# Ledger of designs, part 32: miniprotein binders against Flagellar motor switch protein FliM (fliM)

Target 1, 374 residues: Flagellar motor switch protein FliM (fliM), of Caulobacter vibrioides (b8gxb5)
Amino acid sequence: MADELDDQAAMAQWASENPPGGGEGVNEFGDFSGGMGGWDDGGGDGASERILNQDEIDSLLGFDLSGDGSDDRTGIRAIINSALVSYERLPMLEIVFDRLVRLMTTSLRNFTSDNVEVSLDNISSIRFGDYLNSIPLPAILAVFRAEELDNYGLLTVDSNLIYSIVDVLLGGRRGTAAMRIEGRPYTTIERVLVQRMIEVVLHDLKSAFEPLHPVSFSLDRLETNPRFAAIARPANAAILVKLRIDMEDRGGRIELLLPYATLEPIRKMLLQQFMGEKFGRDNIWEGHLATELWTTQMEVRAVLDEQQVPLSRVLNMQVGDTLMLNATPDSLVELRAGAIPLTRGRMGRRNHSIAVRAEAPLTPAAKKAVQKLK
Key: E = the ipSAE of ESMFold2; O = the ipSAE of OpenDDE; V2 = 0.75 times the mean of E and O plus 0.25 times the DockQ between their complexes.

## First folded at step 20 (miniprotein)

Design r4 (from j1 with Q90E; at its last look DockQ between E and O 0.07; V2 from the best seeds 0.00; counts 0 for: placed apart)
Fold by OpenDDE base, look of step 20:
Structure r4 (fold): chain B 374 residues (1-374), chain A 94 residues (1-94)
Amino acid sequence: as target 1 above (374 residues)
Amino acid sequence: SDEELEEIKQRVSELRDKIEQLKERLEEAGDPELLRKLEEEIWELLLEVWKLWIELLKLEEGDPEELDKLIEELLELEEEIRKLFYEVEEMRRG
């Protein structure tokens, strides 16, 4: 009862903080007291706006009276559910998980003594019940507690990663003969190795959150059946973080599930768009983001001229037609990155290639775009 | 090899000594910064126990009874380290 009120309060608060842009639709509910003008029986084939019957409304809303819970995925209810389960972009959470990926890369390399690559595939929002039903079996589900948040999370290790970790760690020696048989229960050794890996990840998760908020993550239990990993109600929204772990020719996936209720105590911190000074001291992030930004290929266009012409003129163009541009050989060419004008330059030739020499500083728009990255 | 097993025994003994030193330091710890450092040291000991346990599981040669005894000793050390870790975490929250 309390937790349902808190989820509704959190949703109501989100709806209040993101008010749909107030179009001043003057709800002049004009007094519908307008007289009974005669029903002139004029049989005009006015397409009678077919008033949807209640069953058509219920179908449109996804309130099909057939009590099979499959209908939550159809109609306006699917849109409402997809909007309610819309990933509230928590910019600070993206930063925490990118930090986690870096930490895990180092920790898992040390743990396995092999080359490990960790990547973030996706961050999404999902209903807890839908998540539990989506887990490919066999898997290991770690229920963990976020101690300072007084709530739980779920870490799921897929079968491919379980086998890969056990194979890397044991090197095909003692105990690995059992791993080759899909569908057997995990051995005690396999379970312990996976538990230790999970504890390494939970330690890295602690370190990833530390600049934002101190949160300790303790392993409560391992489950192999999703039905026993029930940390939230089936309807509760959760953040799903999909990680991939590659170990040369081996690997698999880790999924982190954090109920929104677990993150609620720190939600205000997670909504911050700017890393305060605490994260800014992690020069590793500035360095990595700077490196990725510097390696990012950006298409730069040189625009000679832009003309608005009637569509009829475009459609009547033939091979051999001469288009007169409002550009001379001496005209400044506009350099653009996407839609953003960068600068103007003079068109010239360098050897066999057309070249543009920048003649103006970066535009105010380009400067403003770059300043938002600082 | 018998040399690898003897090296593991020595490292297990060194771990035991480090655990006892950490217990003594934890009893005197009242500073949050010292507690953070102790937590890091406890974590490194746990990782070393795990490494030694994996090394023992990889040994193809050795007396099975001696191997089982060393595995049991490492599991006992892991339980002691986990207890220390919990104690430090509770002290950091307080």
Scores: ipSAE 0.653, ipTM 0.883, lowest interface PAE 0.8, mean pLDDT 75
Fold by ESMFold2, look of step 20:
Structure r4 (fold): chain B 374 residues (1-374), chain A 94 residues (1-94)
Amino acid sequence: as target 1 above (374 residues)
Amino acid sequence: SDEELEEIKQRVSELRDKIEQLKERLEEAGDPELLRKLEEEIWELLLEVWKLWIELLKLEEGDPEELDKLIEELLELEEEIRKLFYEVEEMRRG
């Protein structure tokens, strides 16, 4: 289902940031329920009530995930639950991009004077560096600015679409095959035509966002080398939208990438504004409970060790340098939310990602911080 | 052909007149709904400039000097339309 795409992106981010250290024949992450219960424990039966709610949600997710042939349904349920809490889905983006597809179909038919159909293939999360490395070349990358959000996005046009657009607008076949054979740079005219198509798409994107929040999208520059399109740090997460443009005898793909940082100012609108109608009145309790659980998230850091080092040593660090930590593989790591220590846990691995099993109750500092917020 | 070139010249002249009319309407516009309508009309003019530019590129015959003058005029119109478009967007934000 569509919700699975966000889970895949979150897992990919974890795997990309922490590459596996050798063979994966054994699953070390058999049970995280104890640690997760500790985070929700306010001082009483909270862990019991949380476990009961998690079992209801986990059984539904476990059923869907069981079709994938995963290692252990108990371990899979715990990992999926953790991913949902850490990287909440943005349901309103599906509505925005469904509207975008309809607008683009009309606009590109007008722009090309051809029969065009636009389809949404998927919406997913991806690490920015992984995306840049995944782009098949040759391609045109458009860096654009979301003016009201004061940040950037990326629009990628594949070679098949580039030549399809040029061919349909100029009334002849210039040939995607000619580019593949020669590897020839795009001409000035070809770049202008593709830029105009991109501006049509950005105008449609503005229209797609209007019912939620007015955002203007302006083209900043075009690039043909992904290394010149670095609008975010390689580890930063982004939403990736894959669109297919079909014409009778040709076509191609457009990909839209929006870093989560770009969407941050409107995150709450993307999470919550249209939730009630979709759940119905007789399910208000279930809808409100799920919404409250999924709208609550916090960044958690796993701290192995802390040391003071001279600034000059930090600035001169290079890949391959060694920093000795006062920790062993069996050492408990401290989980923090900002400066507040939450608990301690034991490191492990799951599906190309690093995981931490909480093995201590919530610290008094964390409990006091939660009570202060009430 | 020469007839196609004369049709393009007429459309360029009509486009320039439409731009001037939109400038006058923009000076009187303070209503958010009217500004939204003007923005869409300005966008449609930009699309028309792009279509005319492509039609000029596809002409096989015609006086090269006259074609160059029309291309320059279309580029000037595009610049004017783009300025107008961004002015309307700023007014809608502000």
Scores: ipSAE 0.747, ipTM 0.916, lowest interface PAE 0.8, mean pLDDT 71
ESMFold2 (binder alone), look of step 20: mean pLDDT 80; pTM 0.755
ESMFold2, look of step 24: ipSAE 0.725; ipTM 0.908
ESMFold2 (binder alone), look of step 24: mean pLDDT 80; pTM 0.756
OpenDDE base, look of step 24: ipSAE 0.650; ipTM 0.882

Design r5 (from j1 with D68E; at its last look DockQ between E and O 0.47; V2 from the best seeds 0.59)
Fold by OpenDDE base, look of step 20:
Structure r5 (fold): chain B 374 residues (1-374), chain A 94 residues (1-94)
Amino acid sequence: as target 1 above (374 residues)
Amino acid sequence: SDEELEEIKQRVSELRDKIEQLKERLEEAGDPELLRKLEEEIWELLLEVWKLWIELLKLEEGDPEELEKLIEELLELEEEIRKLFYEVEQMRRG
């Protein structure tokens, strides 16, 4: 009952920010009742921030609520569904989870007394029911409550991570590190160790959200059957965060599932593009984002010439036709990253490869794009 | 070793004393900043209980009855710490 109200709270804020363009259906039939309605002074109707329901979020996120799910996996509908499953980029949520990764790296290192690397594999949107059906078994599912949000999340620990944590924490000493035959129920000790690890992660999640909004995360229960971890409706949209935990030769995965309804009370904050002063001058983020930006491979194109030609000329081109370009060997080639012109250069040869020597500074457009990253 | 077991017993006793001190400080706590600090201290106690419990589980030698009793005592301390944590969280939301 509470969950249905909060799902309704999430959706309307999005619809209020993106009003469907009123297609003026020109109903042509001119009932000519020419009442000169007076110029009543447009009192500023305070735009009541309408609260959307879960069906409106799911529609906006392109989760087709039409249960004829047979055709949704192929063709244009799969592209539309993949594009509509375009994660409403919550820029602040990416920042929260990157913070979580750093916190978890430290906390899990202290918890295990081993070298732990934590990485963010992906953030995506998924239907809650599809998620529950996708979980590889055996797993442990932690249902947790976001207390200030009055709603639930799910934390899934995969079998590889469960075994790795148990083996790192207990070591080979007590013969309980018997090669666990896959599919045996977890012992009480293993369940407790995994529970403690989950509580460490939930504590780090609290600390990750703290600069944005104070949210505490309490563990409600552990489940081994996804059917008992039902915190949302099968159709409800959720954010799925995939984390990887590596411990030298061991490790596994944690997945965080947050229903959009759970995040709704803070959605306006999550949509903010700029960390205000509250995410303190942790230059570590600027450093990590800068490092990831520096490691990001970008395709740089050298554009010799661009010509607008009639489609008929393109269609009539044959093998052996000579295209005359408005470029000479001495012409400056434009270097582009995507659609952004970076600079101009002279085309040349270096050994066996064509090379471009930059002859101009970065364009104002490229400088402006880089300055928005500062 | 018997020395490792005695060290664990001493650390368990020190934890008990710290928990009682935190209870007293929590009764006097009305400031949000103090409550935040108490929450952090309570979390560190929980981590120490977990560490001691893992250390006991790794002991190969010792009286099984004494080990079981220390594990039970650590579980009781964990429950007390969890109650304190919940109380601090309720006070921070109020």
Scores: ipSAE 0.544, ipTM 0.842, lowest interface PAE 1.0, mean pLDDT 74
Fold by ESMFold2, look of step 20:
Structure r5 (fold): chain B 374 residues (1-374), chain A 94 residues (1-94)
Amino acid sequence: as target 1 above (374 residues)
Amino acid sequence: SDEELEEIKQRVSELRDKIEQLKERLEEAGDPELLRKLEEEIWELLLEVWKLWIELLKLEEGDPEELEKLIEELLELEEEIRKLFYEVEQMRRG
């Protein structure tokens, strides 16, 4: 009990020392915002970005929806709870990574003896397999261990940064451009220099996590082929942090990938400031929170159609213009709550008002979201 | 160039002295906050070793035998520093 209270105080102290200044990047955990169909079971739609299967959704959400009943009101409450949990997770990590960026700016200036600025470009969620397939080669992939979490992470250094670091450390004038040489193996010296930079970043990562939970990050190995950096199953979800390193006229990117499985031991600490001292850590209060969420109102949208239209046409639109929708009066409309499709329904008339009657069961995405109540 | 080599030799000697002082302080350390401070000081020594190594690589002239000897000494110092890191981490874990 006392150790848990000390952890809460440490998280509160850390948050007060490092308030979020601009961490409103991409915060969508579990990418259900496919604009083409929204609530269909994913399976070979012909575009790899739109395939979500039950294993992928289960990996993202960490629960099993098997055997759940269907009910419009129950499904809506589960979706509300899912959105609240996602919101609480992302802001705490943004605080950690804003701290990381500030630490790295100082550390890399010292390491290079040059004017370096580190910026946080993006924090997002991604499937591990999709990430590995997306890495532009050549690159250096560092597999590292989070010792106290007993799991792994990945740190990727792009080719521009590799040569920029070597140039800054060994070269003469500031910002001397290094030639990009494709296909050659890195020299022993180049590999050592990049490894040392990576160790500086991992040391800063330790410092960034310290107020939340002490974690040591040790370099396990360097790889140049993504096939040898498989630290997680392809379907597993991970947090991807994109960092930009600027050295006046050179630079590049570092990407930090942390599987959710690696973060699982500290999940409570990542959530607790939004569920706070008022609700405690007691299982008894989870029941009361779920009941209050059942009565929470949310915005529901009835979507007739979505189309891409050139911006110029939108800006020049005038009263009387016609926009043709790919929908008929008998077409079913999609009911959504934020990014999560709920069901399909038929438009109709009730007491001189337009109404939508639900005519399909809850989508698989909505069913998967229900397990966040357990 | 010869002045640069002598400056590097002096800094290597100072690093060795600092490492010995840290070893003595580590023998007395039982306080968690002191251990955290020592860990950061050890990290700073590692960074200095790396910086000196790079400065030696960029040196345009000098006795090759002396340069090789200094590089070997820096590698030895790095190994000693990494052992100290491990010891401090073990002591902080209890």
Scores: ipSAE 0.706, ipTM 0.899, lowest interface PAE 0.8, mean pLDDT 70
ESMFold2 (binder alone), look of step 20: mean pLDDT 80; pTM 0.760

## First folded at step 22 (miniprotein)

Design s1 (from h1 with D68Q; at its last look DockQ between E and O 0.05; V2 from the best seeds 0.00; counts 0 for: pae O 3.0 > 1.5, placed apart)
Fold by OpenDDE base, look of step 22:
Structure s1 (fold): chain B 374 residues (1-374), chain A 94 residues (1-94)
Amino acid sequence: as target 1 above (374 residues)
Amino acid sequence: SDEELEEIKQRVSELRDKIEQLKERLEEAGDPELLRKLEEEIWELLLEVWKLWIELLKLEEGDPEELQKLIEELLELEEEIRKLFQEVEQMRRG
């Protein structure tokens, strides 16, 4: 009873902070079919990069609210059906989400200690309301904030992935056969394990956007009811990124929903065709080879300490035995890729994760090993 | 199982006390080197919270209500530890 009142108060407060702006006249944004006119070197009048408002976004996307529901082939539905076309308009998002898939593959392997494969199924445009109505329940919806964009996104975890993550992290010991009891509320444990996974994904999303624009993603709240995950108006356009996570015989789906309004501050950067010069062919190839070297899932082990202990001591280790490492907090952690020492770093924190800050450049041996993979 | 649960409760209580002591020490911290040391201690607390979580997750037997309560308490402690890290970062930028 008390908690239901607080959720209603939060919704009412959010609704009060976002008053419906008055409907002044939609100027006809003419046919954007205008050719790639040359970059004429015209003078530096400081045209402040005007962030488009939602109505301007909706107009640009052909989200004419005035269209009576008759012609399923025009406007938004044509754009939703042409989900590829909206995506072709933001070529830098491909690069961001391809980078995200690679980061997530590594991060989720470390998180689960299992073999994880992450794939991008689709990037599409969808109406926010249509998305919320399409979410298969039960699910966990993470509302997250893009701090530098001053707006929200949604991360949806499907039931299959929730159960798979819980089962992998619990090590199958609890014969919690993930009782896919349809309609059972998630336990606090399940919720927290999923929250941890979401935080890992949001961290990877930050790292995926970093080459384009620094964006920090913070988890605001977890919702189990799509109605409470209302970060945008039902009519608002959003980009939907469908990810698949496979863990041998287990797995599920993550869906990322980014309202176009959330991406609007960086829209010009997203519209930049990959200018092969600044991402030089060598940086596309160093980016693709960094990307393929990044796809080369090198298990980078942070080796805190390496002690030669008698086999008898290892065999006599019991659950609860404190392994005294000679590593102090000040001890340099050796980052190793297999047997190859990459660098040394200090163990520390980045956001909510253990991070190793590299204090030394890649070892000459590591550089030579990476060069031999070419 | 009851003895393991009671040991976890005791360690949770000791973590609360350490968090409160760290809060007090953080309010007095004006030195960057002290802030670094406090951040290391806060990190050790977070690792201990995660260890206790893993221990609770491994408990096959226990009162479900007590387990739930300890889970909620560990979540609260984690949120408090997260706040301490934010405070350290604010103090480092200030």
Scores: ipSAE 0.079, ipTM 0.536, lowest interface PAE 3.0, mean pLDDT 71
Fold by ESMFold2, look of step 22:
Structure s1 (fold): chain B 374 residues (1-374), chain A 94 residues (1-94)
Amino acid sequence: as target 1 above (374 residues)
Amino acid sequence: SDEELEEIKQRVSELRDKIEQLKERLEEAGDPELLRKLEEEIWELLLEVWKLWIELLKLEEGDPEELQKLIEELLELEEEIRKLFQEVEQMRRG
């Protein structure tokens, strides 16, 4: 039962940490959601939001954690450890996929002898069964194996990219979309060419992981029916990476799906190395950080905009005067502790309270301020 | 054309020589960095085999028996390269 809640917490963590440009959402479960506090008046609302966030955490953990003191103690420790470890592992995966995009741009330019740009559209989490049901057909699904991790993943190539690759390799001319015959099966040659492109991508994926941990990715098989690509249980969580492949007048999309179970050995290794380097042998960070997070209350302000105004205008200000803000309803707001900018985030609402989802890393000023406190 | 076919034959011959050179270098390699470099060279050879295969596929004129022989040779080279690639990956990991 605790394993089910752990999977749900990991899914919420992955979804909540999408970077700017990769997606937008309201944080249902965050690393320091209680410590990040409410923002609308800086005192009372912060305390109320902090109390509500604790109740939300208990609800996510279920009856096992709120039923007795033993459950609460175990659950709170698990949430703190999972959130802190997941945060650090998630940024490393984003680094891997940023590297993958750069490698693929070079490799696909070489493979096609064409001007190719690869970009990262989105990193998200999804149930495996929901993903399989969501794939627009026709498509090619490549089942691949992460050899050192003894588990599988999927690469999905959409129809536009399939024909774009075939056209550039065999003909190199525009017009494939208008000349397509919908519904026909792919020829043997088309499948071979797409398979080779997939192997190029898998080779780049191996290279993208090398700085973190060497993992070899080998193609197991190609499928056109999602039913034959069932590499995980339908309820299992997975990371979905959406990539866009742009050529001048053509292109398409590749989606990389990695079940959480496939990534689990990498998470354990990252945790082991991180704990050894940061905590040494005493694990002081785990115990003291959890205590400081749950007992410390800090006032954080959400700044919509900041403008400099001449003193004479301030002295002459009256009811009815208008100050124009350089912000829109969708603009990011700056989170501050006093004069120190902490991060930027998007405004939202949780349980009739105003909330902000952080969408940027801590500022250098915030990092320096934390360093001085040590 | 005959010139394109002869160029492809020359590149196939050069590819065979490179594969043999890599086999010898692999037997002597023990340094992880050298194994990584050999792995990349083997990968590049696989890409060249794929390029040659595509070039043969795009030829519309030529002796069918000669074209089939070259295709079969490219398939044999690809299999050899894949075996070398797998061997290097195993040595590099363990």
Scores: ipSAE 0.661, ipTM 0.886, lowest interface PAE 1.0, mean pLDDT 70
ESMFold2 (binder alone), look of step 22: mean pLDDT 81; pTM 0.768

Design s2 (from h1 with D68K K69E; at its last look DockQ between E and O 0.01; V2 from the best seeds 0.00; counts 0 for: pae O 8.9 > 1.5, placed apart)
Fold by OpenDDE base, look of step 22:
Structure s2 (fold): chain B 374 residues (1-374), chain A 94 residues (1-94)
Amino acid sequence: as target 1 above (374 residues)
Amino acid sequence: SDEELEEIKQRVSELRDKIEQLKERLEEAGDPELLRKLEEEIWELLLEVWKLWIELLKLEEGDPEELKELIEELLELEEEIRKLFQEVEQMRRG
């Protein structure tokens, strides 16, 4: 009986810190006037919600800009930086792209008059220069502008999709794989048809962002050489969205590249975990909320050992003191989310990261916490 | 940077030799006091692997393939050290 009251109180407190918009409901929560004394509210200067500059973005993402951009390809920092492009998971961006996939499925079906399946393969973070160097050629790169964000993005269409779209729209029969003529420049008609497809996708991208923030996407130009699609510095971090388009026996890939600097004006909105109410009760959101509840970044602490020591011993610690832990490399590390023990695991490494292999099922407490989220 | 990388390679090789010597010493270890001493030496090897890992992570320059190989070697050495701890713990329970 007592434990059920505390969980309702925590949910009620979280609901009170996010007040729903101002419907006039007069509820007289009483004037608990209790005069707790003046603790001097040391005015912590509210860290001004300044839009981060590129150097601040790159620093936050672990891009050390202090290296001359030539040397960033050498050393373990290059290996680490290629892996440690810490995808700041923008939960709302996953939602936007799930919405995009659905919109594109409908729009491309109408555009091609064929069955189109659109899927999200991956969202990742990448350096802009590494992305440009990774693009399989031949491709079409659409430079687009996000009007309200006053910045650019890149939409890459692979050669398979170009030929597939051209073949479909020109009435190509199923099974005639348009002969990939490697090194052939795209014809004017191929470019026009692909441009129309890109315009459809950019329209769907606008509609995908609309519940979060109104952003209009305009096509600036089409490029066939990645070198001319430079919208950012090579070192600049970007979000890479990989989409797959399947049309029965044909299809290909679209990649969306959004520099973090392009998304920075809306970063706070993208970091919001729970915009469930604004996107409506579409069955999409039950699945996505279930996925987002599963993708909710919880700080999981790996606790190697806990020792109770007198405060006097802690205060007398000097630089060079050795703390002996009662942990071996084979000791079970306790994984905790805040104060809640999740599971126990063995500590190991996976590539550059310390990994914990779960050796036990979720604790009864963790199972109960996860079951309350269902 | 090349001198630092070569120093790391040399220290990795010395760690391999120390691990093999510890394996041989562990097979002969029947005394609980010797097992304790060997466990202390195994901890020193693990700390040295972790130092080399940190030093390697601080290298600004180097061939990415050569650095990758050294990472793989340090991971292998860490797994070998983990096996030595398991063996010590088995010998303590036996």
Scores: ipSAE 0.012, ipTM 0.213, lowest interface PAE 8.9, mean pLDDT 71
Fold by ESMFold2, look of step 22:
Structure s2 (fold): chain B 374 residues (1-374), chain A 94 residues (1-94)
Amino acid sequence: as target 1 above (374 residues)
Amino acid sequence: SDEELEEIKQRVSELRDKIEQLKERLEEAGDPELLRKLEEEIWELLLEVWKLWIELLKLEEGDPEELKELIEELLELEEEIRKLFQEVEQMRRG
């Protein structure tokens, strides 16, 4: 009972210090799940002194707000984005969470004596308030503390996993969830069993971080109402890690939420290790990156013409169809690296191969992109 | 069944012995790497306690007095193991 009153007092203090607001925070922490979803938002927050801020990134890319699609992220821009993302995306987090998944698979198999498989579904960024609003109820929310980082995180266990764990631990080998009763509070035994599973996950999380930084993760409390899991302001940005737990014919999800403030000390260490590993500890990363780009092989396209057509027209194209180009045989073609126009040239032949002779100087966009790399 | 209860009793006794052996090794440990290895062994003991507690909860029948004694012993063992975690952490930091 005293703990409930302390929780209410903490909520009152948080509410008084966190009035409604919006529009600030990081735009996107990064995409660690793969895919080619690059940087596409325009807002910028200050970063650490050694990391490019949003204005510097825009200047480095020579970004034109004229409405170019983000789909043309090949060649030089892809290389630059990959390097910049390495400083702001914390690329070692995928390595940590891949390790976590493997550790959890082993640990949960031991814990449950059942066939368990853990998968990493997604790493993304989200506003804390949006996350709390997205949690399907009922659920258990574990507030945990990262002791060496002096900050908190949230571990959410969905209803399917709660009952799957209880079923498997108490002898439900048949794989039916017939004892699910919606709307009731969880029993003391159910809460204890889920807490034990959560402590296994937190221990695995400690082990997953150990090679990079020793961090202890301790359970602070369990909540069933998201309003009592207020570890950050609603507008604050956080990393959301989605994990899928499969136990043959049952299972569910665990979601790990780490506010950016919790990750900041680890981000600095991860950036320092990455720079030392890739560029050597005495070298300026910008100089090494420029050297790599000068020696990198890249695809160059000779563009005769560019048109927007409906997808149905593309799918209906047949052999023998005529596509009219807005060019003559003597027209200059545009040479591109991804979306960046390099120069224009004239089509010709050398030996028995088709060749393009450059007839114009590099475009201003290409010059800006190259100059920013030096 | 009675066989399951007796198996749990034996595992509790073996766990008590492992804890005592680990206490002795901890008192003589000074190497940071050895302390880290001992910490992992302590974690394995805690997991065994939790498995035993879950197995005890699955029992359909059994002597109520013996069940009470086992529950109390498991709670005592868990507390001892958590104190060992605190001791290892203190030794590693200091």
Scores: ipSAE 0.074, ipTM 0.625, lowest interface PAE 6.7, mean pLDDT 68
ESMFold2 (binder alone), look of step 22: mean pLDDT 81; pTM 0.765

